# Ledger of designs, part 8: VH-VL binders against s5sc42

Target 1, 176 residues: s5sc42
Amino acid sequence: MTVDALSNADNQDLRDNFIANRFLSHEAKLLDQRRFTEWLDLLDDEIRYIVPLRLMALDFDREVRADSFHINDGKVNLKVRAKRSSVSSGWGETPPSRTLRLVGSVMTDRIDQEGVLEVESAVIIYRQRAAIGQGDVLAFRRTDWLRIDGGTVKLLKRVALLTDASLATPNLAIFL

## First folded at step 21 (VH-VL)

Design b5
Fold by OpenDDE, fold request of step 22:
Structure b5 (fold): chain C 176 residues (1-176), chain A 125 residues (1-125), chain B 108 residues (1-108)
Amino acid sequence: as target 1 above (176 residues)
Amino acid sequence: EVQLVQSGAEVKKPGSSVKVSCKASGYTFTSYTISWVRQAPGQGLEWMGGIIPIYDIENYAQKFQGRVTITADKSTSTAYMELSSLRSEDTAVYYCARDSGWYQDYTSPYYMDVWGKGTTVTVSS
Amino acid sequence: SSELTQDPAVSVALGQTVRITCQGDSLRSYYATWYQQKPGQAPILVIYGQNNRPSGIPDRFSGSSSGNTASLTITGAQAEDEADYYCNSRDSSSDHLVFGGGTKLTVL
């Protein structure tokens, strides 16, 4: 790859990448701190949050079932998930798991949709569950679409694909 | 016995509002969600929205967004549906139903297993 | 928003088997729920999930799914089965629920 291909970003590209990194880092922090109310405020009202189910297949292209999801939620269902995670009721993990989210490999691209920034990133989440002595790691790539409007940035859409196909439970009980 | 008791029939003028109540009994009110479904004369069932009382979260069909308000009073185990800016097309039987939760994952079955008897709302000038 | 489609009317001879089908993209991801409604009455849940029947629902009612379709089958239709049947599902494109248009079943 040429230097020009890697460094041909203009001022807008630099700003976009900066905004995306800051936004996603802030999001990660909120989630790690279980600040779900504030996290929900980062979401666009038209949010579509998708985590497709990955199945074991010989071909990578056939691993993803487009019609099966760990998560396929709008804002209302995301609110429910957030509440369930926040409430120490029989619905949530007790005690709640602790997480550390690392967001990296952030790349941005302006798309044809006005005011929308497409953001690709890689994410590692370390999760320590109280009921399980050993923590686990979730690794995934995701594509986010950020709506930039009137000086505000909201998450409009997210598609996260888990690298590990061994996750059998449809309920992640965690935001990615 | 699990049951939902709805308020009585309403006759309303166009432009006014109607508030229908649905009192739940025979089960833990906060363990389930309540959905509202209406049916115009000779027409099919139409989901309007619902509420999760325990979380105080509402969900509204797009068609009724901004015009319907669903609430729940946990102290009385009563759900409410208020529809404003009534039109003649809003003439229908309005049902409340206990459902299993519309927020569940794709592997969890969804159902409305208990229905109220319906509340007839007539909108006429 | 997705939609569920049903045939508006079907008929079945007494004692015969009839299948009422519901079609929609959401059915690729979610189970269909089926309700029976008779005139002047509230709907009654008859099938939910893969093939679950509530208490009081005869075993002649069964549910199945394939692709973007779900079906309610009545094996050995009885006269009292004459009613409107509605399918219902979560919308895969929203957080909403959707009903089919309903199918009027006539028992001959």
Scores: ipSAE 0.845, ipTM 0.940, lowest interface PAE 0.6, mean pLDDT 92
Fold by ESMFold2, fold request of step 22:
Structure b5 (fold): chain C 176 residues (1-176), chain A 125 residues (1-125), chain B 108 residues (1-108)
Amino acid sequence: as target 1 above (176 residues)
Amino acid sequence: EVQLVQSGAEVKKPGSSVKVSCKASGYTFTSYTISWVRQAPGQGLEWMGGIIPIYDIENYAQKFQGRVTITADKSTSTAYMELSSLRSEDTAVYYCARDSGWYQDYTSPYYMDVWGKGTTVTVSS
Amino acid sequence: SSELTQDPAVSVALGQTVRITCQGDSLRSYYATWYQQKPGQAPILVIYGQNNRPSGIPDRFSGSSSGNTASLTITGAQAEDEADYYCNSRDSSSDHLVFGGGTKLTVL
């Protein structure tokens, strides 16, 4: 095994990966701390936030649905979803879920779109829901498109592919 | 029982603005979205935008972004739509409607089950 | 321009069955909602979701969908069914709602 000097292309890859890791780590912290107003500030105004359904199928490659979604939101609908998760009520109120997000396996690529970085990552979320009891784990892979404009980084698009197949359940309680 | 009462007809000059009101009664105002839909003479229905009064979150169709302002006053159960920089092609009937679907996941139907009678806005010189 | 496409006009003989269609990519993902509008009046809701009728809408009205197409069917058309019909859907590429251009139904 030998160590060669890094090229300029390798240095760009390192910088891209550093930017992606910092952005995704910061986002995960905001979401775990339920800092939704600050999280919304990370989102590009033209964001598309997509979580397709995955349903059990004989053909594994066909489990992810093209036209069915848990989430298919732009920024307006994400604001509504964030607000609804924050509402306190005397009617049917359940304490918020506690979460810890671990983001890893980060790979970056520059694509044929000006100022956009494509980022793949694997995510594990530990979640303890309203009851005092054993938490569970939500695992998925994401592809994120980050718009880099000067020194500003925004999430332009997210596609999160759940590992577990969904059995006709339409809603997730948390952001992916 | 459920009713949306709109303000009266208006005649406006090009370049001015118009503000149409929509007073709701017979239901819990903050439990529904209010949408605004217009219809030019001889033309179809066109969604302009809406508001979720309990959260004060607005949503505007791209065509009207920057010219339309939709607001809600929860204390009077009244929604407002203001359209600025009026042109002759803005001559239309403007409807408010109760939208019971709220912006939710793809499996929730979005529908407008109660409509106001419309407000005619005429833009002419 | 409209993402949802409707034929501008359709005719049906009294007592016969007619189908009014609405086409668009968003209908692969979202339900169409149908409204009836008579001259000089506000629209009224006739079908929402797959095939739900609000109270007061006759059972001769039904809805269906397949692929990118939704249909409003009127079985046994009556003279009072003569009206404009609009489909409406959530846009799958935005947070907006969109209407079709409308179909004028003439009952002969």
Scores: ipSAE 0.626, ipTM 0.846, lowest interface PAE 1.7, mean pLDDT 87
Fold by ESMFold2, last read:
Structure b5 (fold): chain C 176 residues (1-176), chain A 125 residues (1-125), chain B 108 residues (1-108)
Amino acid sequence: as target 1 above (176 residues)
Amino acid sequence: EVQLVQSGAEVKKPGSSVKVSCKASGYTFTSYTISWVRQAPGQGLEWMGGIIPIYDIENYAQKFQGRVTITADKSTSTAYMELSSLRSEDTAVYYCARDSGWYQDYTSPYYMDVWGKGTTVTVSS
Amino acid sequence: SSELTQDPAVSVALGQTVRITCQGDSLRSYYATWYQQKPGQAPILVIYGQNNRPSGIPDRFSGSSSGNTASLTITGAQAEDEADYYCNSRDSSSDHLVFGGGTKLTVL
């Protein structure tokens, strides 16, 4: 396979991927630094933030059929969750976990919704739990929908699918 | 004794506003959420919105967005609901209720366990 | 959609068993909560979660759910059970709460 000169469609794909990588990297930094007020400013007012609760099954095709959620939030409920994380350990661990988020394998697609970019990524979160003095790794796939409007980028929707290995931490206590 | 005491009945003109109070007693005000529910004559219950007093975070049903303002005063343990640009169809009984929190996850059942007696608001010219 | 659907009216003979149902997609993810309301009064909580009964609610009241349907069952209905009954749940597609349209129970 040869690498040909980029077309206008290829240039759009490059711009989209750059936008997605910058947005998700910035978001990860805000969350790792526990800058939740600034993080909420990245969210579209119509956001849906979904982390399904998934149970182990023998057949892979059935493991995403759980009708329950770790997180199923719009903007109001995300404000509540962020507030609980920033001022209390009611939702989070005591003391709060230190985290480092790595977002990679970023793929983008323009979909048939005006100004919306679909973004798939792989996420690895190193988490150091102060209470047990050791860290662990959360790894999962995530799909994000970014609304691009007048140079402004907002998170419109997120679906994060935890792996079975991530179930060693039944209370998430962190944003995915 | 856990109680929610609401302000008295109101008669209002179209286009005006009404503000209903809901004073809580007998429990820790900041440990619960307050919801507002209305019921027009001969109609069912309709959730309008609510507030989490400890965080001062409001939640409004789409139908009332832009017309309803819900506030809480932690120092007096009192919640308020203000409905603006009143119309004849806003004639209803307005209830406040203590609830377990709309925002809680799948492991916590939602309920409204203590209700005020209601405030009748009549909108007529 | 977020709608919770209830039959508008049901009847039961005194001492017999009745079920009041509530249907909606949100009930696949969230519990239904049940309220009783008599004319001119505020609602009172009768069932929350799957089948939790608050203190003071007679044990003839029970709750159940399956799929997208929740049910309130009254075993051995009494004249005092005549009232409107509302189901309520979190809307699974928003941060909002929704009520069903209500069911008027008539005890014959």
Scores: ipSAE 0.683, ipTM 0.873, lowest interface PAE 1.2, mean pLDDT 86
Fold by OpenDDE, last read:
Structure b5 (fold): chain C 176 residues (1-176), chain A 125 residues (1-125), chain B 108 residues (1-108)
Amino acid sequence: as target 1 above (176 residues)
Amino acid sequence: EVQLVQSGAEVKKPGSSVKVSCKASGYTFTSYTISWVRQAPGQGLEWMGGIIPIYDIENYAQKFQGRVTITADKSTSTAYMELSSLRSEDTAVYYCARDSGWYQDYTSPYYMDVWGKGTTVTVSS
Amino acid sequence: SSELTQDPAVSVALGQTVRITCQGDSLRSYYATWYQQKPGQAPILVIYGQNNRPSGIPDRFSGSSSGNTASLTITGAQAEDEADYYCNSRDSSSDHLVFGGGTKLTVL
């Protein structure tokens, strides 16, 4: 990679990266604080939230199963997940787990769709569940599409791919 | 016995609105969701939308967005479907059904296991 | 939104086996649900999930799936099985539900 490719970002690139980092950091904070109502307000009405299954394969590029998902939700189903997480229920865990989300390696790119910013990131989530003495770690990369319209930024689409393919249950019961 | 009892037949003028009720009994109302499905004469089944009573979350088919309103009264275990700006094409039997929830993971089966007897809505000038 | 397609009509002789098939992209990701409907009656759930039958549904009804298809099979068709059959599933592109166009089964 050339020095120019790494260091010659123009003002728009800097602004895009700033917006993406601030947005995703704020999102992480909301989720860690269980502020789900406010989190839902960050989502575009046309949101598509996808967490595909990863299968072990000889070919690394074929590990993603395109037709099987941990999550494949629009705005309505995400509202349901948020509501379940906000109340004491079998799905939401009682008491709720505590989380710490670290978002890094953020890279931005403008795509052909006007007003949409593509954002790649790496995420680590530490989760402490009350019923379990030891916390667990979720690690994944994701691609986000942010809609920037009239000074407002919304999450339009998210595809998150878990690094660990050994999850036993399809239901993650957590936002990534 | 688990059952859904719907309101009676309706005859409406074009441009008016209709509200159909669906009273649930024999089970915990907030443990399931309610879907609304209609069927025009000689036609197939068409999903209109549904509601999760425990959360007061509605889901509408794109075709009916802005024209249909689904509500639920937990105190009476009754779901409602209101369709506005009625057209002749809205003439159909309207069913309510108890379903397993459309918000489950892909391995959880979806089904409508209890149906009302249907409400005939006729739209004519 | 995704769509489900099924043949509008099929026939089967008494005691024979018939398969009603539903096709759609959503079936690659989600199970099909099958309903039976007789004239003037509400639909009745007959198969859901991989191959689950509700109480009261005869064991001659079974469900299967392959690729982007799902099938309802009646092994040993009876006269009372004459009805319309509808497949249903979640839409893989939305939060909505979708029905097939229905299949009219005639028992000869």
Scores: ipSAE 0.846, ipTM 0.939, lowest interface PAE 0.6, mean pLDDT 92

Design b5
Fold by ESMFold2, look of step 21:
Structure b5 (fold): chain C 176 residues (1-176), chain A 125 residues (1-125), chain B 108 residues (1-108)
Amino acid sequence: as target 1 above (176 residues)
Amino acid sequence: EVQLVQSGAEVKKPGSSVKVSCKASGYTFTSYTISWVRQAPGQGLEWMGGIIPIYDIENYAQKFQGRVTITADKSTSTAYMELSSLRSEDTAVYYCARDSGWYQDYTSPYYMDVWGKGTTVTVSS
Amino acid sequence: SSELTQDPAVSVALGQTVRITCQGDSLRSYYATWYQQKPGQAPILVIYGQNNRPSGIPDRFSGSSSGNTASLTITGAQAEDEADYYCNSRDSSSDHLVFGGGTKLTVL
């Protein structure tokens, strides 16, 4: 690795990386503090929020659609998911888990879509299920597409790909 | 006996609005969503949108975003659909239907199992 | 958003078997739901999920799917089965629902 290769294009990449880090850190804080209304304001109206379900190819005997998802939400369905999480007595967790999100290994790339920044990151979520004792950890990589428009930054698309080790995690009650 | 009772036929001028009601009975209103589906004469079914009454969360088909407003009154178990800026192609029968929830994942099949009889809206000058 | 395509018309001889098809990318991810509509009437639910029939729907109606295609099969078609049939699914690219264009079934 050498740093003497930095250029004006590299300086743009540094600014993009700062924007992405700031956005993802702010989002993680909102989610950890369960500030879901503010989190929803970070989402582009055309958001696609995708956590694919990949079934093992060797076990194709079940009535399961080939392109199934853990999560496949636009903004309306994310509002529903957020509402169910905030009520706590809903569908996933009662009482709600306490979480801490660590987002790192952030890499950015400009793509052939004006004003859109592709962001890869590594994410670790510590989750304590509102009880004294050992919590658990979710670890994964994700790709985000951020729309930058007029000084605002919105999440346009997220794809979070869970590892095989995390497939034992039940239906996701927290946002990735 | 699960029923959806809709308001009566309407005749409207272009540019005006129409509000159709859908009164539910015989089930727990907040346990299901309500969808609105229209059908122009001689045409197919078209989903317009719906509402989750317990959360007061609306979902609108892109074609109708900005012209349709769907609401629910939990105290009267009644859903409403209002369509504004009417034009001649809005002439149709408008149905309300109880549905299992568009937001469900792939393991929960979607269906509309109870339909109103429909409300005919005619837009003419 | 993804469209669902149905043939506009299909015919079947009385007592014979017919398949009505529905195609679209969303059917790779979500089940099709089938509705029957007779002239001047509201639609009624016929098949949901893979092959669930609501109370009152005869067992000659069945559903199936493969890839991007779902089918409604009527075995031993009867005169009262003459109707329009619509498939419906969640759109895999949005939070919306989508209907196919409908298939008019004529029983000869």
Scores: ipSAE 0.596, ipTM 0.835, lowest interface PAE 1.6, mean pLDDT 85
Fold by ESMFold2, fold request of step 22:
Structure b5 (fold): chain C 176 residues (1-176), chain A 125 residues (1-125), chain B 108 residues (1-108)
Amino acid sequence: as target 1 above (176 residues)
Amino acid sequence: EVQLVQSGAEVKKPGSSVKVSCKASGYTFTSYTISWVRQAPGQGLEWMGGIIPIYDIENYAQKFQGRVTITADKSTSTAYMELSSLRSEDTAVYYCARDSGWYQDYTSPYYMDVWGKGTTVTVSS
Amino acid sequence: SSELTQDPAVSVALGQTVRITCQGDSLRSYYATWYQQKPGQAPILVIYGQNNRPSGIPDRFSGSSSGNTASLTITGAQAEDEADYYCNSRDSSSDHLVFGGGTKLTVL
């Protein structure tokens, strides 16, 4: 890689990356603080939120199975998931886990859809389950599509690919 | 004994609204969701939407978005479906059904295990 | 695709085996659920999940699926099995549910 003076085209890339980083950092903070009603306000009404079920495969390129999902939600189902997470008896965990999200390796690209920014990132979530005491780490790659309309940025689509081949539990207790 | 009792038949003019009730008994109302399904004469079943009474969260099929309102009254264990701006094509039997929840993950099958007897709504001028 | 496709009609001789099919891309991801409806009556649940029967449904009813296709099988069909049969599934591209167009089963 050569380090050159930034061009005007490079300035758009910088602004895009700033927008994506700010949005994803804000989202991560809301989720870690369990501010789910505010988190839902970040979601486009047409959101698709997808966590495919990965089956163990010999070939790395074929580990992802799009036929099955841990999560396959639109805005209505995300409201349900957020509501269940807000009450003390959220499915999967009681008491709720404590989390800390780190979002990094952020790469942005403008795509053929106007006002839509494609964002790739790597995510690490430290999770402490209250019943167990010691925490664990979830690590995964994520692709997000952000709709930028005037002064607002909304999450239009998310695909999160878990690094673990599959989870034993059929239901994830946290947002990815 | 699990039952869903629906309100009686209605005759409506085009442009008006109809509100159909569905009273649940014999189970814990907040433990299930309620779906609404209609069937026009000689036609198949069409899912309109539903509600999760414990969360007060509604889900509407795209075709009915903006015209349908589904509500639940936990104190009376009654769900309601209101369809506005009626047209002759809305003439149908309207069913409520108790269901397992559309929002569950891939390992949980969806089903509607208890149905009301249906409410006939006729839209004519 | 959110559409579920069923043949409009199928016939079976009394005592014989019949299979009613339901096809759609969402069935690669979600279970089909099957309902029986007799004239003038509300639907009743006959099969959900892969092959679960509610209480009161005869064991001659079974379900199966492969790829994008789900099937309701009636072994040893009886006269009272004459009805309309609907498949239903979660739409894999939305939070909505969809029904197939229905299959009228005639028992000869």
Scores: ipSAE 0.643, ipTM 0.860, lowest interface PAE 1.5, mean pLDDT 86
Fold by ESMFold2, last read:
Structure b5 (fold): chain C 176 residues (1-176), chain A 125 residues (1-125), chain B 108 residues (1-108)
Amino acid sequence: as target 1 above (176 residues)
Amino acid sequence: EVQLVQSGAEVKKPGSSVKVSCKASGYTFTSYTISWVRQAPGQGLEWMGGIIPIYDIENYAQKFQGRVTITADKSTSTAYMELSSLRSEDTAVYYCARDSGWYQDYTSPYYMDVWGKGTTVTVSS
Amino acid sequence: SSELTQDPAVSVALGQTVRITCQGDSLRSYYATWYQQKPGQAPILVIYGQNNRPSGIPDRFSGSSSGNTASLTITGAQAEDEADYYCNSRDSSSDHLVFGGGTKLTVL
């Protein structure tokens, strides 16, 4: 990259980057504070929220499906997932995990779909599982498509690509 | 015995509404989802939508969005489907079915294992 | 991508094997579920997941899938198997469910 390119940032690119950073920072805060009703308000009604499984080639396994997902949700299924994450286990003494989301390496691009901003980012989530006293880190890349309509910004689509081809747990307990 | 008992046949005029009930018994109502499926005469099955009673979350097929309302009353273990602005093409048998949940990931098979006997709705002038 | 396609009719001679197919993009991601419906009756579940049979369903019924196609196979078809058969799956592009158009099986 040249010094000229860094010094001559486009006004549109500056506004796009501000919009993306503000939206993703606000979303991360809502999710870390477990404000799921407000988080659902950030979602476009036509949202597609996708966390694909990476395929593993096993020569001797039974038939392997090519398009498998950890998450493949529209708004109805995201409401269900949010509701389940807020429901007490009844007899559980374990609080939900505490999280801290760091969203960085944010790059924006205007695409052929009018009013839609494509946003690439890297995400690190520190997770403290209070029930087991364990902290761990989940790291991944994601692509977001933000619909900008007047003064309103909504998440239209998310594809989060986990760095691990599989997960040890049967459910993904946090939003990516 | 696990059972879904539906309300009786209805004859309706175009432009009116119909509300069909589905009373569940023999299982914990809040442990399952209820789907509504219709079948016009000589036609196939068509999923209309459903409800998750424990969460009170509805899911509507796009074709019926804005005309269908699905509700559940946990105190009576009864689900309801109301279809408004009826047309002659809404003449059909309407089924309720207990299902495993449309919201499950691909590793959890989906199925509707208990069906009501159906409610015939006839829309004619 | 949202449609499930079935042949509208298929015939099988008594005692022969028949395969009823269901095709759609959603079947690349989700299992098909199969229902049998006889005239004037509600559907009954016959196969779910890849090849799970509910209690009471004869072992001559089996399911399989490959790519975007799922199949219901009846080995040694009997007269009582004459019915309409529907596949059903989650739609991979929405939160909705979708049925195939149905296949009328005639046992000769």
Scores: ipSAE 0.641, ipTM 0.857, lowest interface PAE 1.5, mean pLDDT 85
Fold by OpenDDE, fold request of step 22:
Structure b5 (fold): chain C 176 residues (1-176), chain A 125 residues (1-125), chain B 108 residues (1-108)
Amino acid sequence: as target 1 above (176 residues)
Amino acid sequence: EVQLVQSGAEVKKPGSSVKVSCKASGYTFTSYTISWVRQAPGQGLEWMGGIIPIYDIENYAQKFQGRVTITADKSTSTAYMELSSLRSEDTAVYYCARDSGWYQDYTSPYYMDVWGKGTTVTVSS
Amino acid sequence: SSELTQDPAVSVALGQTVRITCQGDSLRSYYATWYQQKPGQAPILVIYGQNNRPSGIPDRFSGSSSGNTASLTITGAQAEDEADYYCNSRDSSSDHLVFGGGTKLTVL
């Protein structure tokens, strides 16, 4: 990579990165506080939320199964997941797990689609389950597409790829 | 016995609205999802949308977005489908069906295991 | 929106085996559900998931999947199996459900 590729940022790039960091940090806060109604309001009506399965493979490029998902949801199914997370049931933990989300390594890029900002980030989620013991960690990289329109920012699309391929169940029961 | 009982046949004018009811019995209403499927004469099955009664969450096919309203009354275990701005092309048999939930993960099979007998809606001038 | 495609019509001789196939991108990710419909009747669930049969469905009905296809197989077709068969699946590009166009099965 060239120095020019790393140092050619302009005022728009700085603004974009600022917006992205603030948006994703706010999102993380909402989720950690289980403010799911407000979180849903951050989502575009056309949201596509994708978490592919990662499988063990000799070739790193073949680890991602594009046709198998932990999550492949639009707005409606995300509402369902949010509702389930809010209700103490057989699907949800009782009491619900506590989480801390750290978002970093944020990089932004304007794409050909007007009003859409592509955002790459790395995320660590610490999760303390109801059971007494050591919490677990989820680590992943993701690409987000933010719709910036009329002074508002919405999450249009998210693709998150878990670093760990050894999840016990396909259902994450958590937002990434 | 698990059963879905639908309201009777309807004859409507173009531009009007129709509301079809689907009363569920024999199972816990809030444990399943209700889907609405229609079938025009001599045509195939077409999913219109559905509702998750326990969460009061609706899902509509894009084709019917803005024109269809699906509701559920948990107290009476009854689902409703209202279609507005009726056209001649809306002439069809409308079915309600109990399904396993479209929101399940890919490893959980989806199915509509109980169907109503259908409600014939005729739209004509 | 993803589509599911089926042959509009197939025939099978009495006692023989027939396979009805459904094709679509969604089938790479999700199971197909199969319904049988006879004239003037509501659809009936016959196969769902990997190869699950509801109670009352004969064991001559079976389901399979491969790649972007799913198939309903009737091993030893009976006269009463003459009907329309529809595949159904979740849409991998939306939260919606999608049906195939249906296959009319004629038992000869």
Scores: ipSAE 0.845, ipTM 0.939, lowest interface PAE 0.6, mean pLDDT 92

